# Ledger of designs, part 9: VH-VL binders against Mitochondrial distribution and morphology protein 38 (MDM38)

Target 1, 223 residues: Mitochondrial distribution and morphology protein 38 (MDM38), of Saccharomyces cerevisiae (q08179r182to404)
Amino acid sequence: KLIEIRKKTSEFLHETLEESNLITYNTIENAEKKQKFLNFFRKLYSAKEGKIMTFQHDEISAIAQMFKNDSVLDNLSRPQLAAMSKFMSLRPFGNDNMLRYQIRSKLKDIMNDDKTIDYEGVESLSQEELYQACVSRGMKAYGVSKEDLVDNLKVWLELRLRQKIPSVLMVLSSTFTFGGLPKENYSKAFSPLAEKKETKSKYDDLLDLYYDGILQVLSSIPD

## First folded at step 18 (VH-VL; from G4 with light chain D31E)

Design Q3
Fold by OpenDDE, fold request of step 19:
Structure Q3 (fold): chain C 223 residues (1-223), chain A 122 residues (1-122), chain B 107 residues (1-107)
Amino acid sequence: as target 1 above (223 residues)
Amino acid sequence: QVQLQESGPGLVKPSQTLSLTCTVSGGSISSGDYYWSWIRQPPGKGLEWIGYIYYRGTTDYNPSLKSRVTMSVDTSKNQFSLKVNSVTAADTAVYYCARDRITFKGYAFDYWGQGTLVTVSS
Amino acid sequence: EIVMTQSPATLSLSPGERATLSCRASQSVSEYLNWYQQKPGQAPRLLIYEASKRATGIPARFSGSGSGTDFTLTISSLEPEDFAVYYCQQRSSWPLTFGGGTKAEIK
């Protein structure tokens, strides 16, 4: 039941995010950043048109960093907010502002928790703590080994704390990464140039999946 | 059609502040698509980018001039201004205001003022 | 900053001849290179943007090519009004920088 709910929620978000404007380029005031932003989305649009475009992780990260949690949340619809809340194991309650507040509050908690976990080490967490940490971040945790949970959380911390990807985008990305959507729906058009390291570790694969998820979220921004 | 026109004194004394204003007509400064820029050209020399101002007040200056340059924008007047402090003879140039277009269509200085000569002399 | 170098400094040609102007960047600027024309006593005018895109109202005889560090502006057949100074400008990184210019003069 939970897996099915996650899948449905993920599908819903995937379908509806395209209708939402997560950010307008007009919010970017620095010329260099704006040009970089526009270049990225030009490339993204080309990919949508069927051109094979490759995106580097650093490129994705740079663009992701231009988004703010509040701005993204302000542009989500009520159904999207509700879906996101459920995905984060929140009980959606109240009006849109209340939902936004709840999500914002949870994101803040996660952000603080990330710092703590990073300081103490992911390996210091109990299985239950790992489970809760992953669930709160929208990761699949049920039926997942402790080792995999650790890896997932490490990737999360890398992206959040090292790459400074906004938590809202990370949670949304998790819906794509862990939503149980067939890998085939990741349009081959978005081939993150995984650095062809000859021996791709499980960690690297997971990292690539997250970047793909982020790219999917970004691709949902209307033209 | 968008037009830009520079205005200000053509003569400035050394150590004083050069002040120029660019008036934009035929279009609004209050657009996220454009960065309002200053470029100068010393007599017989090439072009030097000075900096830009965004309609919301965000600026970026050439590092070579950053310490002496200040830009401002007045959206109500559809104008933006340049100040260069502590001028020397090296600041003698034709000063151009230009619109820097940053859109999906392309990136370029697409409209220029006619330029105004500012001479620094005692 | 990225240094832009134009060559030749002066190009002496006759009307009807083909002009080839070169611009080199000290580092890769991808396709983010513009060309401007400046006639005596006038402001620069945009000719080409993003290496190869012709600006509105620019005659077809003007074309741009190149990527990375090496760029070329070509005038297929020089008209009398084409004798001017041409500047390349990179916008890959800030500060924005211009080349030293190439003067196309009548032979």
Scores: ipSAE 0.838, ipTM 0.969, lowest interface PAE 0.5, mean pLDDT 91
Fold by ESMFold2, fold request of step 19:
Structure Q3 (fold): chain C 223 residues (1-223), chain A 122 residues (1-122), chain B 107 residues (1-107)
Amino acid sequence: as target 1 above (223 residues)
Amino acid sequence: QVQLQESGPGLVKPSQTLSLTCTVSGGSISSGDYYWSWIRQPPGKGLEWIGYIYYRGTTDYNPSLKSRVTMSVDTSKNQFSLKVNSVTAADTAVYYCARDRITFKGYAFDYWGQGTLVTVSS
Amino acid sequence: EIVMTQSPATLSLSPGERATLSCRASQSVSEYLNWYQQKPGQAPRLLIYEASKRATGIPARFSGSGSGTDFTLTISSLEPEDFAVYYCQQRSSWPLTFGGGTKAEIK
């Protein structure tokens, strides 16, 4: 069952991501960006029980944009690439390069579909089209209302198309948002605009959730 | 012990190019921890950041000088260099090379050369 | 570009006295403020980084405080070797900028 496969592959990726150098600060050559990167990770690594660290969505986006899909994929082991492929509902086959090609090809297909959906409007999709779009992006879709599927897809489009979060980080972060975040989580994302509201919308809550997923991926990166 | 040493002509004529080299000893210039910087100080005046070069070649320059400044790095000689084009008397200053450390331990110019006076005059 | 303003321009004191040097930024620099000491004929030397952290080898009589736009360097009891020019420098935004300096001199 898809849910079981996604649960198993998510657990594997969560346990093994710290073994991969998804980015190193040597590759960040601009001094201002290097300092921003280090400030972010100094703050992130300082989070612990009794010391909750919060991050603005814009902070997280700026750091996430420093990642490149190909560089991240190059640093994943074959078992990790296979787990990622299975999470994305692909059949893993061949060596590392073939797995990277499969993933890259799927991400390109999703990106083209993202642009089409954004142009036509999420509301133009039928229930079945919404279901398939959400499933293909690693979201829970079974037993979810049309309205909730719309909100989830809108958040995805915001992050991918407006915030320019790399596709590979979006998929990895989906493994943390599928079913919920870790029980012990000492880092939290927030939006200054949403903080002004007395009652956050479903969209605002989902956006926080997806950014929290990105934070989990970033927190897995070794020092 | 890391040491930085500036070298180059101390006298430059107006409209010519000021050219300086910084030689690094006691440590490698090829490190992601460091940005290799130039800072100048006109006689009796304060300090002005000119810019930096990273060992892989990336540069960033003070906008006030950007149109006239070029930096280069030679990792094989453990050196980095500054050129300032079209100099005037306003470019007369002591020029320092400095190591900018940008690491998890903190951010600062931790080592400076002794400085070299460059005078722009006819 | 962030303008750094130091006051006073000159601080005339005797050995053993407490020195208080001020640095103000034209906009917030958070804690990304360094202090350098420059003796006559010498290059600047790092004293304080990140507003309050003492650099290696710097005596405990030097302390930094402040955040945002207002920063202070304090020398608790001046030694003869402390009579020099002190510069603050921000690194919150590029280009990096220095204050105009405060000269500590013997009264």
Scores: ipSAE 0.744, ipTM 0.930, lowest interface PAE 0.6, mean pLDDT 89
Fold by OpenDDE, fold request of step 19:
Structure Q3 (fold): chain C 223 residues (1-223), chain A 122 residues (1-122), chain B 107 residues (1-107)
Amino acid sequence: as target 1 above (223 residues)
Amino acid sequence: QVQLQESGPGLVKPSQTLSLTCTVSGGSISSGDYYWSWIRQPPGKGLEWIGYIYYRGTTDYNPSLKSRVTMSVDTSKNQFSLKVNSVTAADTAVYYCARDRITFKGYAFDYWGQGTLVTVSS
Amino acid sequence: EIVMTQSPATLSLSPGERATLSCRASQSVSEYLNWYQQKPGQAPRLLIYEASKRATGIPARFSGSGSGTDFTLTISSLEPEDFAVYYCQQRSSWPLTFGGGTKAEIK
């Protein structure tokens, strides 16, 4: 039941995010950043048109950093907010502003929790704590081994704290990464150039998946 | 059609402040698509980018001039200005204001003023 | 800053001849290179943007090519009005920088 709900939620977000303007390039005031932003999205649009485009992790991170939690949330529709809330294991209630507030509050909590976990070490968490941490971040946690949960959380912390990817994008990315959508629906056109590291660890694979998810989120931004 | 026109003194004494204004007509400065820029050209030499100002007041200057340059924008007058402090003979140049377009359509200085010669002389 | 080097400094040609102007960047600027034409006593005019895109109103005899560090402006057949100074400009990185220019003069 939970898996089905996640799948449906992911599908819904995937379909409807295209209708949302998560960010306008006019909010970027620095010329260099704006040009970089526009270049990135030009590339994404080309990919949507069927051109094979490759994206590097650093490129994705740089663009992702231009997004703000509040700005993104302000541009989500009520159904999207509700879906996001559910994905974060929140009980959506009230009007749009209340939903935004709830999500914002939860994101803030997660941000603080990330710092704590990073300081204490992911390995110091109990199974239950790991489970809750992953669930709150939109990760699949049910039936997942402790080892995998640890890896998932480590990747999250890397992207959130080291790469400074906004938490709202991370959660949305999780909907793509862990939504149970068939891999076939991911346009090969958006595959980040996985650095051919000869021995890809599970960690590296998961990192790649998150970046793919981020690309999916970004690609859903209307022209 | 968008037009830019530079105005200001053509003669400035050493150590004084050079002050120029660019008036934009045929279009609004208050657009996120454009960066209002200053470029100078010493006599017989190439072009040097000085900096830009965004309609919301965000600026970026050439590091070579950053310590001496200040730009401002007046959206109500559809103008933006350049100040260069502590000028020397090396600051003698034709000064151009230009519109830098940064959009999906492309990136370039698409409109220029005619330029104004500023001579630094005692 | 990225240094732009143009060659030759002066190009002496006759009307009807093909002109080839070179611009080299000290580091890769991808496709973010523009070409400007400047006639005596006038402001620069945009010719080519993003290496190969012709600006509005620019004749077809003007073409740009290149990527990375090496770029070329080609005038297929020089017209009398084409004798001017040409500047390349990179916009891959700030500060924006121009080449030293190539003067196309009548032989």
Scores: ipSAE 0.839, ipTM 0.970, lowest interface PAE 0.5, mean pLDDT 91
Fold by ESMFold2, fold request of step 19:
Structure Q3 (fold): chain C 223 residues (1-223), chain A 122 residues (1-122), chain B 107 residues (1-107)
Amino acid sequence: as target 1 above (223 residues)
Amino acid sequence: QVQLQESGPGLVKPSQTLSLTCTVSGGSISSGDYYWSWIRQPPGKGLEWIGYIYYRGTTDYNPSLKSRVTMSVDTSKNQFSLKVNSVTAADTAVYYCARDRITFKGYAFDYWGQGTLVTVSS
Amino acid sequence: EIVMTQSPATLSLSPGERATLSCRASQSVSEYLNWYQQKPGQAPRLLIYEASKRATGIPARFSGSGSGTDFTLTISSLEPEDFAVYYCQQRSSWPLTFGGGTKAEIK
């Protein structure tokens, strides 16, 4: 049931993200960051024109860090805010300002939980606590082993706390990743370049999946 | 056609503050495409980037000058300004204002003022 | 800070000759290198951006090449107005830095 709601809300968000200005060109005021932003999107748009491009995780993180939670939320329409709320397992009600408040409050709660979980260690959580932590962050949790829930949450903590990916961007990225690792291989015009390791763990696969989710959100920004 | 023109005193005494204004005509200073920059050239020597100001007020300065430099922008007058505090003879230079274009079309100082010589002498 | 080194400091040539000016960066600047020309008594003007792209209105005899740390400005056949000082400038990282210049002068 939850999965069905998430599929519906994710599809709506994917179809409408281009209509929103998640970041405006003028809000990047530092010149070095502006140039880095432009270099990234020049590369991304080249991929859409038929070139196959890969992006390092550090590249994706640097661009994602330029987004601000409040600015993104201010630029979402009420239907988008409602869809985001439903994806986050919130009960949407009221006008767009009330929806923004609900989402901000939930994101603050998640951030405080992230800090606590990171300090105590992900392994200290019970299976019920792991389940709730993953569900609240937009991850697949039903029928998932404790070990896999741990890996999912560790990837979230890495991206959120160490890579400093903004919380709103993380939730939007979850709309692309909530089903877990894909079963099939697709050729893509653009993709993240995973860190090369001799033994690739499930954690590494999940990390690459989430970077791909972030890249998908970034690719929805109109040129 | 965009034009930049420096103005300000050509002679400044040591320990005083050097103040210059750049007036932009033929285009708006209020654009996300441009960074409004100051570059100086001591007589017979090369170019030194001083810093920039964005029309919304954000600045970045060369670390070599950062402790003594401030910039400001007045969008209503289409102007931006440079102040260099506590000047010495080493600050004698031709001062250029320049427009730094940072867009999908490329990145460069595409328009420069004529430059104004500022001499620091007692 | 990225140090830009230009060589030679002075290039003595006759009109009609080919000029080759070198610019080396202390670390990779990728393709984010510009060339400026400064004639006596004038402000610099943009010649080349992004290592090899000619700015609007710049004659075809000017060409740029290179990437990473080593860059070259070539003037295929010098004209009298080309005797000036040439500066390379990196914009890969801030602070933006210029080379010391190469003065092209009449032999």
Scores: ipSAE 0.728, ipTM 0.929, lowest interface PAE 0.6, mean pLDDT 88

Design Q3
Fold by OpenDDE, fold request of step 19:
Structure Q3 (fold): chain C 223 residues (1-223), chain A 122 residues (1-122), chain B 107 residues (1-107)
Amino acid sequence: as target 1 above (223 residues)
Amino acid sequence: QVQLQESGPGLVKPSQTLSLTCTVSGGSISSGDYYWSWIRQPPGKGLEWIGYIYYRGTTDYNPSLKSRVTMSVDTSKNQFSLKVNSVTAADTAVYYCARDRITFKGYAFDYWGQGTLVTVSS
Amino acid sequence: EIVMTQSPATLSLSPGERATLSCRASQSVSEYLNWYQQKPGQAPRLLIYEASKRATGIPARFSGSGSGTDFTLTISSLEPEDFAVYYCQQRSSWPLTFGGGTKAEIK
């Protein structure tokens, strides 16, 4: 039942996210950053048009860093906010501002928790703690092994703390990554050049999956 | 059509501050699509990018001039300005203001002022 | 900063001839290269942006090509009004930099 709800919520977010402007490029004031931003999205648009485009993880990270939690949340529609709330195990109630506030509050909690977990080490967490940590971040946790939960959380921390990807994008990415959404044909066009490391670890696969999710989120920004 | 026009003194004494203003007409400075730029050209020489100012006040300067250059913008007047401190003969040049377009359509200095000659002389 | 080198410094040609101007970057600038034309006593005018895209109002005889470090501006058939100085400009990285220019003069 929970998996089904998550899937439905993810699907809804996926369907509606394209209608939302997550960020206005006008918020980027530095010319170089703006140009990089525009180049990235030009590339995304080309990919959508059927051109084979490859995206590097660092490129995705760089663009993702240009987004702000507040800006993204301010541009989400009510249904999107509601869906996001559900995905984060929040009870959506009230007006849009209330939803945004709740999400912001939860994101802040997650951000603080990330720092704590990173400091203490993911391996120090109990299975229940890992489960809750993953659930709060929109990750699939039910039926997942402790080892996989650890890896998932490590990937999260890498992206959030090392790559400085905004938490809002991470949560949204999780909806794509773990929502069981059929990788629409767009995913092939967006294949992050996984460094062909000969032996991709499960961790690397998860990392790639998250980057794909981020890319999908970014690709949902209307032209 | 967007037009840019430089204004300011054509003569500046050494060690003084060069001050120029660019007035933009036919369009608003208050756009996220444009970076309002200064470029100079010494007599008989090439072009040197000085810097830009964004309508919200964000600036970036050429490192070669950063210590001496200040730009400002007045959105109410649709103007932006350049100051160069401690000028020397090397700062003698035609100074151009230009609009740097950064959009999906392309990236370029698409509109230029006519330029104003500033001579540094005692 | 990225250094832009233009060659030749001077190009002497007759009207109707083909002009080929070269611009080299000290490092890759991808396709983020612009060409400007400057006539005596005038401000530079945008000709080509992003290596190969013609600016609005620019005649078809002007074309740009290249990527990475090597770029070319071609004037298929020189008109009398085309005798000017041409500058390439990179915008891959800041600070923005210009080439030294190529002067197209009448032979």
Scores: ipSAE 0.837, ipTM 0.969, lowest interface PAE 0.5, mean pLDDT 90
Fold by ESMFold2, fold request of step 19:
Structure Q3 (fold): chain C 223 residues (1-223), chain A 122 residues (1-122), chain B 107 residues (1-107)
Amino acid sequence: as target 1 above (223 residues)
Amino acid sequence: QVQLQESGPGLVKPSQTLSLTCTVSGGSISSGDYYWSWIRQPPGKGLEWIGYIYYRGTTDYNPSLKSRVTMSVDTSKNQFSLKVNSVTAADTAVYYCARDRITFKGYAFDYWGQGTLVTVSS
Amino acid sequence: EIVMTQSPATLSLSPGERATLSCRASQSVSEYLNWYQQKPGQAPRLLIYEASKRATGIPARFSGSGSGTDFTLTISSLEPEDFAVYYCQQRSSWPLTFGGGTKAEIK
């Protein structure tokens, strides 16, 4: 079943991501961006038991935007590319370059679909269309209410279209939202605007969860 | 030991182009840790950051000067350069080149040239 | 652009005295504040980075403190070579900006 495949591939990716150099500060040429990158990772690497570090959504987005899909894919091993393909419901075949092309093509298709859904409105989708849209993006969808599917898809569109989080990071972060965050998680995302509300919406909680997933991907980058 | 040395004309006429070169010795300009900066100081006044160049060519300039400033780097000569177009008397200053270190160890201008006075007058 | 304001403009003291120099930013710069010393006819020299971290080779009598908008440089016991101009410099936001300087001069 799809659930079993996604659990297995998520576990594999979580265990192996730290072996990959998804980005280094030496590729960042703008001085202000390099300093922001270094500040972020100095803070992230200082997180440990008894010292929880919190990150605003905006600062996570700014760092995530420094990544490029092709650079990340080039730094994944063949087993990682195969696991990512299976997580995305693709059938891996061929050499590493063919796997990268297959993943890039799927990500492009999802992006075009994202733009269409955003233009027509998430509310225009039927229950089955919502289900398929969420499943194709690596979300838990079986047994999930229509209201929750709408909120999940709206969060995806916010991150992908407004916050411009790279598609490959979105998929990798989905493995953490699907497969679960580490038990010993010393980094947390938050929104200052949502924290001012007396009761946060389900949407706000989902945003925090997805940003926590992005934080986990970023935490996998070695010092 | 890393050393920086400014060179160029000390006198420039108004409306002309000020051109300076910084020669780096005792270390390579081609490093991801460093940004190569120009900072100026009018006589008796404070310091103004002009901009930087990265060894691969990326630049950023102070908005107050951006329309008139260009920087270049020549990695084969271990040098970087500053041009300021359409100068006026307000551009009279001591010009410093400096190395800006941006690493996990911290961020600072850790090496400076001795400075060169450029006077703008007819 | 972040405006850095230093006070006093001039500080007249004798050797052995404690010097306290102030630097204020027009908006928060967190800890991204450096201090430089400039002697007559010389280039600036880095003293303190990240508000409170002493640069390599800087004597222990120099210390920095502060965060956000208000910063101080303290020289616990002035030596003759400490009579110079001191500049704070922020690097939280580009363009990088310096304060106007505080001249420490012998009384």
Scores: ipSAE 0.711, ipTM 0.927, lowest interface PAE 0.6, mean pLDDT 88

